# Ledger of designs, part 2: VHH binders against WHI2-like protein P4H10.16c

Target 1, 295 residues: WHI2-like protein P4H10.16c, of Schizosaccharomyces pombe (q9p7d3)
Amino acid sequence: MSVITQAQEIPTVAANPDFNYEGDPIIIQLCDRDTVFELSRDQLLGLPESILMCLFPRGLLLDYEIQECQLTQRPLIFQTADFDPSLLQYILNYFQMAENRTANDEIALSPPPPSFPGKCGIILLKEDIEFFILPPISPTTNIAIEVSPNDLLKLKQRVAQRLLQQKKIFDCLHLENSTSEGSAEKNLVRMLCYSGFHEDDEWKRRIQEPHRACITSVTLTNLDFSADQGPVSDPEYFPVYHKLLLFWQKPARKCWWDSSTSITYNGIEFATWVRRVWTLELAVLGANTYETAAV

## First folded at step 10 (VHH)

Design t01 (from s04 with Y101F)
Fold by ESMFold2, look of step 10:
Structure t01 (fold): chain B 295 residues (1-295), chain A 125 residues (1-125)
Amino acid sequence: as target 1 above (295 residues)
Amino acid sequence: QVQLQESGGGLVQAGGSLRLSCTTSGFTFSRYAFSWFRQAPGEEREFVGAISWSGGYTDYADSVKGRFTISRDNAKNTFYLQMNSLKTEDTAVYYCAARTFYVSGSTYPSEYDYWGQGTQVTVSS
């Protein structure tokens, strides 16, 4: 079974839209593990809500912190939660390139229709994996087989490498279900493939987290308005991007377990227990809209 | 119109010093992080060093660490590379580059938005 949820209406990083800091932009320093980022207020606020949740799981009152730093002359430095810096750099680069494109009126293959609330859409899909290895029960002793600490480490490394090699985004959704079962999954894949994904797409970033049995994967793609063609005669057809607007600043999450991956070590087959979490979010650029802390 | 212009290149003997300048126009200098790259004939463009928006963070390639120093002067819209203890291996065209955010350890040319035209540095001996 899987569950799909959406974020609360309160933004993770609260900002006051009435504040306009004259002059040079405010420099925000983020310390993410051993990596330092410097970015503007607008660059931080422009990140997808799901990424801001990863960076600041307890939230951030951004404009309060800015004003306190200005009053006290302290540096504006935040320590982020444990999020891979290479993933953050990938996301920042993607959004900055897209922002430059929209600022220069460089519209890609298919421009958005006038009813779309911005100049382009970016779809974020993220997978978080946590995996566990279960020693089999010996048929002779009826207890779990003993595994040395060194062998367990090697087994974890082999499982992680196997999961990293499974790069195709949608393969994990074909897990054994009936035609009526998984209809939500089939609709999700169809929606994404009409929106800018391809059925054979691979994760653009797929990282094993250090010191943990965890894998994080991220793909960003442009929302494709050209594939959103309906029958000309259907007055109630509506474009797929309308469905995606439900996820604008409100990421959806899907959580499930599977045991489709197994590993053989020293002639013994070990089952793996894999917990997967998908996060889907739409970002809209060129709308120039910021959320406030108003609740 | 955003422009970067390198200057200060030339011929110098091994063990000598040279200071490169990158003057900027058409953007707010304090909004950008800057980097120096270099390219020897027949080779790919390689990272030399970077300085953050605030000026508080600098990065250097291992091959130049301790010999080269990067600085910026916001009042003059100018970004500098001080090169000391020069070696013949430092011979290259040096480029300045700018981007709209800073990240430590970022060394790839594809990550920078704006580029100068380059200035030749030749180290003889």
Scores: ipSAE 0.563, ipTM 0.809, lowest interface PAE 1.2, mean pLDDT 80
Fold by OpenDDE, look of step 11:
Structure t01 (fold): chain B 295 residues (1-295), chain A 125 residues (1-125)
Amino acid sequence: as target 1 above (295 residues)
Amino acid sequence: QVQLQESGGGLVQAGGSLRLSCTTSGFTFSRYAFSWFRQAPGEEREFVGAISWSGGYTDYADSVKGRFTISRDNAKNTFYLQMNSLKTEDTAVYYCAARTFYVSGSTYPSEYDYWGQGTQVTVSS
């Protein structure tokens, strides 16, 4: 069963729209595991809500913290929750590049949707895979085979490696060949493909979480509706950008289970089950979180 | 137009010192973090070091750690690479690069949009 969950209406990182900092941008230091990031207030606020939720699961009153730091003359340093720094770096780089391209008019970004004149949209797609290894039942004892902790660790590692090699984004959705053309999964793929993704796209980042049997993947893409040229005469035609606007700073999550891979270890075949959680969000370049309250 | 220009390269004997400068224009210097890269003939461009916005954080490749120092002068829109105890293996074209955020650790060239033209550093035995 696939469950779709909508994210919270309250921004994870709260800022005051009336705050106007004159001069040099406020430098924010983020400590993420053993990695230090320095970025501006605007860069932080410009991150997708789903990422901010990962970084600050308890929320952050950013402007309050800034004021406090200014009063105490202390550097503005935040400890993030556990999040892979390479993913954050990828996201920051992507946004930086997008901003630079826009500023320099070097590369025309895809036209913004009508609802966001002059702004560029970026789609964030994130996947969290939690995988489980099930020992087979002994035909002789009718009891699950005992696996040593060490062997289990090796098995998990092997499964993780296999999952890491599965780089195509949409392969997991094609496995349900029995789904009607109108299935939620097919609609999702269609929506994404009409928005800037391609059927053969690969995850730009795919990493193994160090402390859990989990694979996290992230891909960002610019909105591109060039493929969404369906016949306007089709009464069933619904512009994809209307659907995506629903995900602006409101990440949508889809969760489902599937049997991913069997693994053989020491002559024994183990079944592997995976829980997949997809997060989809639309970010708008240059749009402050405060503008979402007006929509 | 964003411009980065390296200077200070040249020929130096092993054990010697050299100071490279990267002068920038076309953007607000204080809003950028800076990095140095180098590329030896036939080799890939490699990370040398980086400095954060505040200058409070610096990172260096293991190969240059303890020998090289990066600093910045916001008033001059220039950042520097002080290279001490130079070795023959330090021979390369050195490039300066800029980005709008800082991250500690090794970075990849593909992560930078703005580059200088490079300056040749040759360390003789």
Scores: ipSAE 0.683, ipTM 0.873, lowest interface PAE 0.5, mean pLDDT 87

Design t05 (from s04 with G56D)
Fold by OpenDDE, look of step 10:
Order: structure tokens, then sequence, then C-alpha cells
Structure t05 (fold): chain B 295 residues (1-295), chain A 125 residues (1-125)
């Protein structure tokens, strides 16, 4: 049973909640690979913790940096870790649109869950794939079949392409339904589908990492409990809601392995092992970002 | 109410210059990044260029790079598109757009919050 582990309780980006910048918003410049982003302090802080962890794996004392830059009259420029800029853009755009809709009361939760701290919830689901190709053992020599580095690279590329074509989010979980662990997986799918996902949902972004046998996928969705139209008295409604709240600014991770992908090289089948890491996080809009530390 | 209003469009000869303006109201100008788009008849709306919050960064489509320049004036709540060396293929309705963040490189119309009504630019041979 892959244990859902909660990430560290310490915010990756530390900011003083009492720090009130009067006037125009503080503009932050992010350099991510060859892409430059400009966003406000609030927009940066509003990003999911799991994303901030990817951008700033060493942490960031944001207000300290802001103060220092103001004192030195230097631009507020941060270099991020290696993160695909298209993913970041997708996330920023989604949050921007959500904020606008929230401000216009266009995306009000119906019905609003009891004690929901904000006006809108956004669920982040991220998958990190790392895959490995295992040469088979020759039945004649009892030695692993030798593959040239160039051919191995080609094989990796083929595997990557196959994985990139797998667009459905939940397909990887259905393949394992035949095992006793299928119950946990079914519960996960059920939880997510009651929260705003659909069984046939696809990854909104799925990219291969440069120079790595890795694939990163991200999808965002608005929190929606409309699928759970069971009687308000359904004891399962609150559990799902409460479970999701546990992921508020506290990303949960699940890791598992599968061998669902195989490739053939010179007529010989190679086994492929795929490690999947899912990250689930809830973001709440319309709530004071600083009040989340109390939950 | 948020408003973006383009002006400065018109008829110009090939090789000529034109300066478009986008005047904004109803939101804090300094909190937005701005872009220009254009749409020719029968074509999809395409990115022309963008300017960041700070004005430190600008981005342009390859088709207009070196010929077009975007600038902003925070005091006037207005940003501009200076178009030089105009070509017949530059004929289109030009739209100004606004969003709350800047990103260099590829941008899509769906990523912008607010739009102007557009101004016609016609370049004659």
Amino acid sequence: as target 1 above (295 residues)
Amino acid sequence: QVQLQESGGGLVQAGGSLRLSCTTSGFTFSRYAFSWFRQAPGEEREFVGAISWSGDYTDYADSVKGRFTISRDNAKNTFYLQMNSLKTEDTAVYYCAARTYYVSGSTYPSEYDYWGQGTQVTVSS
C-alpha cells in the first residue's frame, strides 16, 4: 500500500504575513530556463506549495529578498530551479482566471461546503514519471543482452513517446484494479471524481523532461462537489471534503511502480519499469493565505 | 468597468509608419502586462507583441521583430505599438489586451483577461 506522505510543514517560500507593502504591487521577476516571468508577490505566494518546492527547492525568504532589493535598488530577480516554463505558465494562467471568476462570483461552490475557508478551491494533480529499461537475459549466454548507448537512447525515446501518448489520468490506476491494492486505488479515483475530476479526464500538460527519462504531467481543476448529490446526510460527503482539506497547502504524495510498458528491440522484448509519483494539493482562493497555517 | 480602447489605426502606404495607442480605465494600470494582437480577414488572431509590468521586457512575433516596438506610459494609463516599415501583410484589426502576469515567449489569446474592441490598420501597396 503506497503510503500517502505529507510534504514538510515548512513553507518553501517564507513571507511575513504582517508585511504590508503600501502602494503598487511588488513585481517579482522569475528566470526559469530561458523564460522570464513577471508576477506579483501575492501571485507567487498564491502558487501551490508543491510548485513552489519545484521552483525553489532550497527555499526562499521572499520578504528578506524584497527588502534587500529595495535597499540596494536592485531588481527583484530570482533564478528558479529547472522547471518547465510551459507548466508554470499553465498554472499561472489558471490561477489568474480563477481569481477573476471568483471576483465576479462566477464560480461559487454550489452548494458551498460547510466551513469552506474561501470562495473557490483548485485541485492540483501532478505526476512525475521516471522509467527504466531492463535488458533481458539471453537464454543462450545467460548474460544480459548488450545494447549500444545510441540504441538505448532510441529505446528510451520510444518509451517516452508511448508514455506521452497516455493522456488519461486514471488509466494507470485501472490497470492495477485486479490486485488487492485495487481497492485503495479505486478509493482514490472515487475521491477525486467526487471533488471535480472526471473518470475520463486527461492531463492538461504532459511533457518530457530534457535529457532525462522523466515525464511530468499537471492538471488543475476547480473543486466541485456536484457529483456527490447524495443526500446531505450521506456520511461520505464530509469525509471527502475533509480529506481534501488535509491537502490544503500540504501536498500529499503517492508513489508506485508499474511495468505496463514494454518495448521490442531486434525482436526481443525489453521490460520497462515506470515509477509514478503523484502529488495532490488543494489551493483555496479568497482566503487569507496566511490563515492557512492555522489549519 | 474595465475598458481598453485602441486608437491610431488607419490607412497607410507600404513602408510607412503608424502608432497605435491603447488607453485603459477601470483597473490599476501598473498591475498589468500588456499585449497587442492582430487578426486579418479569414485568419486567426495572432500575437504581435507584449510588454512586461516593469517595462523591462518586451517580446515580439518574428514577423514584426525589428519593425514594431511596444512601450507603456503608466502616468497616462496608455501603452503603444509603434509600427515601422509597414507591409501589406500587416493589414489587420489590431487588438490590445491585458493580463496580470508577464511571460516571455509564446502567448495565447485565451490567457488574457481584458480586450479592446480593435482598430483597423490597412497597408496599401
Scores: ipSAE 0.676, ipTM 0.862, lowest interface PAE 0.6, mean pLDDT 88
Fold by ESMFold2, look of step 10:
Structure t05 (fold): chain B 295 residues (1-295), chain A 125 residues (1-125)
Amino acid sequence: as target 1 above (295 residues)
Amino acid sequence: QVQLQESGGGLVQAGGSLRLSCTTSGFTFSRYAFSWFRQAPGEEREFVGAISWSGDYTDYADSVKGRFTISRDNAKNTFYLQMNSLKTEDTAVYYCAARTYYVSGSTYPSEYDYWGQGTQVTVSS
């Protein structure tokens, strides 16, 4: 069974929304595997909550750490949890380009309606796959057949290749079933397609973790308000973006096991099982007005 | 808005040295990471090197590693490219670029929002 749930309201990165740091700009250094990032407090806090959960699964008391850094004159450096740096760079680039466009009022950005709490919405979709290969039971010994480490690696590569070929964002949601959850998932996909996605969209970033049996996929898109229709006078009418606001900084996720297919290797058929986590979050740019000295 | 201006280009004999400067007129110069790119005639812009926002981290293209050094001076709102042991293949228009965060190993021009107009460096045989 699949149920889309939302995370609790406690932010992963704790910060004082009214705190204003005077003097030279504060630089936050993140060490993510072999990659170093430097960003501002606002850039870090502007990341989607689902991404902050990946970077800091134990949480981060950001403003406490900033104060400690200033008092002790230690550098403000954090080691993130194991999160692919290419995904973080994709996300940071997307948000920085979107901030630049809203600051410049570029023609490519659609204006939100007055009831939208910011200047721009960004929808994050993420998929995390963990897969498992189950050796068959030997008819002679009635125990699992042993597989050499080299053969196991080859099997994992072949399973990963098959999963990577499934590039369409929405195929994993099994939209053709008639259960109540399947109807809710169909409505979710329809809502997303009104909001900037297309039914046949593919993941913009889809990576295999070569040291793990894992695949991570991320897509960001701008919230598109042009498809919102309906009689405004209808008291039951809700623009689609209102429903997406439920996920603003409160990611929803669905976790389930797929029905696996088998894979054949050296004439032996192996069962495969896939654990999948699918995540939806809305980010809102310009929701908290602030002054900037970037001129 | 950030404005970038390169200077220090010119003609240099192979084996010589040259220092490029990039001056910015941004209020918060210290909030930017900077990179040098170059473009030879008929080629795409090529990454040369980058310096982080803090100055603690630098990256270099393999073709210039050990010969070029990037530094920054926040008091002068300027960052530099020191080019030593110049080769004729270093001949190009050199551009400075800026962005509002730093990531090590990033070499793509599309990741930078602010660019200078370029300065010509010509290395004669």
Scores: ipSAE 0.472, ipTM 0.782, lowest interface PAE 1.9, mean pLDDT 79

## First folded at step 11 (VHH)

Design u01 (from t01 with G56D)
Fold by ESMFold2, fold request of step 14:
Structure u01 (fold): chain B 295 residues (1-295), chain A 125 residues (1-125)
Amino acid sequence: as target 1 above (295 residues)
Amino acid sequence: QVQLQESGGGLVQAGGSLRLSCTTSGFTFSRYAFSWFRQAPGEEREFVGAISWSGDYTDYADSVKGRFTISRDNAKNTFYLQMNSLKTEDTAVYYCAARTFYVSGSTYPSEYDYWGQGTQVTVSS
């Protein structure tokens, strides 16, 4: 079992709901990348809280900054922390497609029940991996062997490739080793599968960060209200989407370590350690902004 | 609902110039990023150039840099591709495309939401 922590209750990007801005685009410059995004205020504010925390770890007073830029005639350019541009584009595209569907009254897998606070739910699941390679102990010197920088790079590339090939979302939880139906990991997978995931799902995006021993994976899926069609005659039935509403703009995180894995390179066996962080969040489109949960 | 319409294609002599136009309707033009793509017979669609929402950022394929210029006119809900020093290898169907945000270095057709029907450009030797 792992410790699960929810994010702070204060929004990362602060905005005034009465502020109306239809002017120039907001320009996002990703740290240490040459990639620039231009997007609307609504597109920025519509990103999941967990993604906004990655982009603005120290927060952003968005509407204050917009007003200051207007008064001083400066462009609306905001620097962010580093974030992979392909992942940000995937997320933005997904939310634009979902917004278009709700604007056209297009129904996803099933219509939301009246108790759901919006028109559409989107589940974000994200994995952040950092991995480490431990050189073996020399039998002659009884200290870790020295590895040339070039060989270390090649070894990191091989380990990264092996981790990238582990495409199934839930395999890293090792559910086959659990004997308890009530384990936290089994309950998490059950909840997700009743809400739109499938046990054999693969990550929709899985990438290695450039020149780093880090892998980031993201999957977005529509909340599927039909997948949890319990008995409607049971007055005490508690649909799974009620549990997911606890994560609406309040992402949950799970962190754990994998060890005992090894890789052989040039006849030498290296141990590997993998640190994994999962982030789970629900986004709700078409919601009333004063509502936080309907559970 | 959203519609893009290319115009200005045709036959032109090598070394000559053409200006393509893309007229838009069904959305607020000034809030979109635009791109040109082209497709030669038997080939995949390839990126030509893009212009950001603000107009401050432009991207071009290496094969057209210095010869082609993309621009936009928000008053006319139209954006343009000025093609100079045309070569026979520029012969293709040219498509305009739009999306609701801009990303620098975005060159894949799958990244764009809205497309025109294309206009033929033929460069004769």
Scores: ipSAE 0.521, ipTM 0.799, lowest interface PAE 1.6, mean pLDDT 81
Fold by OpenDDE, look of step 13:
Structure u01 (fold): chain B 295 residues (1-295), chain A 125 residues (1-125)
Amino acid sequence: as target 1 above (295 residues)
Amino acid sequence: QVQLQESGGGLVQAGGSLRLSCTTSGFTFSRYAFSWFRQAPGEEREFVGAISWSGDYTDYADSVKGRFTISRDNAKNTFYLQMNSLKTEDTAVYYCAARTFYVSGSTYPSEYDYWGQGTQVTVSS
């Protein structure tokens, strides 16, 4: 089982922190498929890096565009890569809600978390699935059974539907297995649970990509920096907390294959291979990338 | 404190026009997108329309498309719902709402941060 690897910190979106934008916020228009988003520069920059990478796989240089925006007093318009708008909306809504709560609770968050005083942490968990259907081998000919393109499409759709119905986040980890790999998965689940997830949590969004044998799922949770809500008495809480901080703007990825899904079509069993990629990232509300230099 | 206040509601005859206003305070008007919702008696609150930050984009429910127009005036911290060719079915309490970003096609009330108290619009036959 592949170790959670940190993706190299290549900032997808670069903005000059020293640019004192005096005046009205810079508004960005995002065109994502047939959906238009308008959000502030700060909102965009506040998104998880992993999401920004999905939106702008070639990166986004805002500095020059911002200057232009200031001159023209017009929103900046960007075309995103192919990203499901409903996922983006979910993420933006969540961040908006979190920001509002933080603004209202600024007085109540005592004591402020030591690393991010007055800031709210959000954990992003994303799953990218790609699945493949393998035709069975004829026992008589020892050759793969031919499947028509139409039938294959139907099969893919059925598999997709089955996967879409699998809503539990942690079911795919097969935690019942006592193997060394099982241990790693258990640790992962533990870490995520400390971050605010529950063992029986479901994906908040799970969508099939159009015309692709791919499924993308996302769930967000608030990281409780307050010692008051976590088992402060748990000696493992703080170590896990610190570990989660390592994922700030540095998404971690885990990739594995599973073949636990099979489908029967016309009495024939088809094996499926599912590649799962998990991305874990910590986002901190109100924390400028530039403040990381001080920590 | 964030406040949204609707005005301009009232009684109007079918085929008539009415202009609603939503005045805002307590937040930076220019950073928000705005929407109108309405709720008829016994019905759920439904999306009427929205306007983006820039004003470049507007979205309307099919039931009001072509008849209603949303606009905003940043200098007055006010946005508007111009209602033309009013129908009896347009009778409802109209609410203004605000959120920090705009999404085309977003029609869910739960996605909005702030709400007005509503203004009654009654269209008589």
Scores: ipSAE 0.741, ipTM 0.899, lowest interface PAE 0.5, mean pLDDT 86
Fold by ESMFold2, fold request of step 14:
Structure u01 (fold): chain B 295 residues (1-295), chain A 125 residues (1-125)
Amino acid sequence: as target 1 above (295 residues)
Amino acid sequence: QVQLQESGGGLVQAGGSLRLSCTTSGFTFSRYAFSWFRQAPGEEREFVGAISWSGDYTDYADSVKGRFTISRDNAKNTFYLQMNSLKTEDTAVYYCAARTFYVSGSTYPSEYDYWGQGTQVTVSS
């Protein structure tokens, strides 16, 4: 569908903000899973754009599909791309709790300034890992060492276990090995730590994908407006949340290879290559949906 | 404010039946998923069963499958737990709970937002 692939910044799930649907639930059937979700239109539309892209990589004309189902009296069931159900539940619970707090006008620990376009901010950081194991070349035969299918499976399990236990979010950036104080990685960590992260934070969810050598991790955290105070005397100081507003519904991605590890199996050292993709996005609750992020 | 209230508890002989009701107010009943939990003395709350927003999906704990049935009546803002073939180990305080979305396999009390006060069910031998 051409409207989903246009170069304009069009949301993955298209909806009319004036359309109010209070009928039957939207049913999400995750690809190749037994788990079913029933949620409201607003709960679906409230998910971060990066998550909606994972669920509906080809987009979804949500309100059009709702109207079609009403006309044909079909249930609102949408098959999605594969996505871990425990991860989706974590995200939905997080946003539900945040929505409850803003609906009750509860004061957050760090209330937003008037220039912030909503009542609270939620930062999504996501890591997607794909890993590979390279058998070494035998100096005798000049070909890769033979590995049985069962041994290869055990190797993959050991690598996955090692990666799952590396729970600290920022360790994979290897900042202690960087010679540049202005590196992009150091600047990213500084921005996040001024936004409510801590250097020793661990992933809140870190799971191995079934049937693949893949690991997905997600942390959601509240944007902390008090973490970046700026100089008292500088009226031109720009708090970090202004930078995060650039990612409001516009996720940013960082992709890199990490070859800093190896694994030993049966006395043989195997190189491991890890492709990491980070996704950073800001969600804003209690915002006017017609307003754009300040730059 | 959201209110959930259980009723229908009491004393029943083993092998008997009992029907619990959970009446609700302060929200749109037809847009919530509901669950029953129970807590025996000295134990943590245990999942009993859940019914989805649409009513099309139900879940039950293994210990009650085939004996308990959950249903909902949107016209009366009430959902029910029909308990048959009761055993002494079913003795507990039963709680109803609600949340704003449904996910199959959601069995932890921390995943539910709203709770009733509980009703005692006692099954004698």
Scores: ipSAE 0.518, ipTM 0.789, lowest interface PAE 1.5, mean pLDDT 81
Fold by ESMFold2, fold request of step 14:
Order: sequence, then C-alpha cells, then structure tokens
Structure u01 (fold): chain B 295 residues (1-295), chain A 125 residues (1-125)
Amino acid sequence: as target 1 above (295 residues)
Amino acid sequence: QVQLQESGGGLVQAGGSLRLSCTTSGFTFSRYAFSWFRQAPGEEREFVGAISWSGDYTDYADSVKGRFTISRDNAKNTFYLQMNSLKTEDTAVYYCAARTFYVSGSTYPSEYDYWGQGTQVTVSS
C-alpha cells in the first residue's frame, strides 16, 4: 500500500490495507495554482517521492481518501502546494512516455541487468535557487544604500534573467564555486555522466517562480546501463546503478551558496547571493513490489 | 492495442452544422482525456478543443468558442465534436487524439499519445 503521510499537526488514520483497488477507475483531480490535472492513483503514486513532497508537504493519506470517496460518493479533489504546473506536466508526460515504452516491451539498446529491480530507471535532478541582492554600504552614511521599490523590482528581474540564461546543469559546480567540496562535487558529476547525463547538458525546464525571487529547474533522464555493459576500466564507478539505487524513493539534497555574481544598476554595483539546493532521486518503472519491499 | 477512428466528415454549406464522432477501442474509454485537432492544407495542426476524463472540464480554441461543443459518451465509447455555424475557414482534416491524463491547457499535438486517421470537413460558400 503506498500512502503519502505527514501527520505533524493531526493524527493519521490508516486506510484499510485489504481494500481492493481493482475495479472502476478512480479519478483524482489536482488543483495546482489555476491548472487542473486529472490522473489515476497509479500515476500519482508513480511520481518521485521528492515531487510528492513538493505537492503535498503536509502529507496526504491517499488510500484513506480513496476509500472515503467510495463510501461517501464525493469527488476526489486535492489542492496542491505552490508547485509550477508546467513542471508537473513535464514530469507526468515523461513518466507517461516511459510507461508506454515498457508496456510495449520495447527492446532497449542497453537492457537493465537482472539484478536491477525494474524495467527502467529515471533519474530526477532538480535545482531550487533562492537569490538575494545586497546593496552596497554608502561611504558617507555607513548604511546600505536605499533602493526604491521600483528599482528593486528591476534589479530582481535582471538577476533572474541572468540566472535563467545559465542553462548548463553542471557549470555551477566548478571548483571555483566550491573549493571545500571539490572532490565530492566532481564525484557526483562523474556518477551522473556515467548514468546518462552529459557534461554539457542543459536543464530541460528552468523557470522563474511567479511570487518569489526563486528559480526552479528540473531534468529527467533515462538511466543508461551502457557503461555497465562495456569494457571495465574503472571498477570504482562500475556498475553505477548500485549507487543510484541508494536514492530510489530516498531523495538526496545538497545545499550551497554562491556569492561571486554582481549586477551593475544605475552605475552602482550590487552583490548577489544565490542559495542552490539540488535534489537527486531515482525512479524505477516496472518494479516487482514483493522484491522492492526489502529496501 | 489502442484505436481511434473519426467519422462524420463531409461537405456542408457555410452556416451549417456537422457532428464528428471518434470511436475508440482497445482501452478503457473513461480513463482517457480526448481532444480534437484540425489541419488545413499547408498549415500546422491546431488545437480545437478538449474534454477531461470526468467530463467536468472542457476547453476550446478561441476561433471555435461558442460554435463547437465537445462531449463524451462513456457507454458508447464515443467522443463527439458538434460543429455549428460553420465557416469556410473551418475547412480542414479533423483528428481526434487521446492521452492517459488530463491537464488544462494541453494545446500542442506533441502532448497527445494516440491519434485517429483524420476526417475531411469542407465548408463551401
């Protein structure tokens, strides 16, 4: 039974585990800002855990709600947290296409090894940026220069546009930006590039959030088993899917600050600070639930 | 195996009406969202309208709002486009399309998984 649960402020009520979900379709309506989605239980539960946490940060007792819907004949409608609908559509469409390929038993060029718990893997990489503008201190007043609300808005737009144009996924991990973590960041990039990423990849979706000084980026890619099938030249990185299985339904986060960027506005140089959060997760399609329960 | 087949196309006078049907097979009709697209010669396929799984949500292109109505009949596994007050610019091949989830604002052909062969609608002056 797959249930999204976070009961910090209310007691959780478990659904009947013996409930039969086979039968007439159950339509789940999600309201995400002004966008409506309709999808099945399996489509919702098939989303990566990190995405479900973004949609329902307080949790959702999905199977309890489904069973209550059947008892009361009410529609099954949920309001999501503030998550960009274009990103949700991208993710759902990606998983829909992957499900179609696996349902048709299409032969992959690099099939998964027998020890892999499913038919294919999908790697989620997500970046969340929050940025801040630091006015310089006036030498005559010893306080930060005052910036009008209109000028601040223009500054934020210029910073956002510059950050949006930085589309290459791995550029922000250069040694210049993270001297104390250089080896760990280089190992992360090597693992991802062995797994289906390329060093010059760009974010598939990169958007400015409409209500905050925030930028969200998402890329989904297929786990590539070809490095596990080729000549063995670096046993530390081979086979790499074992390392990625650590993130199966267990998203990992990395957080860091970037302070090297500045913006000139009306002859005045403003420092900018960027907080970056990466989320890495593996999704597995076609998994046998009896075998995966042991993770 | 999923199959979609349009019917009901033909020649009509401007100001007239037609009803297109899309018959579906090889999947559970009530679990799909459906859309109509059309393509005039030398043009890209353009969105006409969509209806959700539940039927609770419909969406239409501005060029057809108020004249075209989309509906579904789950008992007959059939999806309809009622076209009224037809204009010569409505002349096109009309396609039905389906996908496995609904999202409002899905207007691009690349967002749909399954397609019919198309049916010709010609509106004469």
Scores: ipSAE 0.568, ipTM 0.819, lowest interface PAE 1.3, mean pLDDT 80

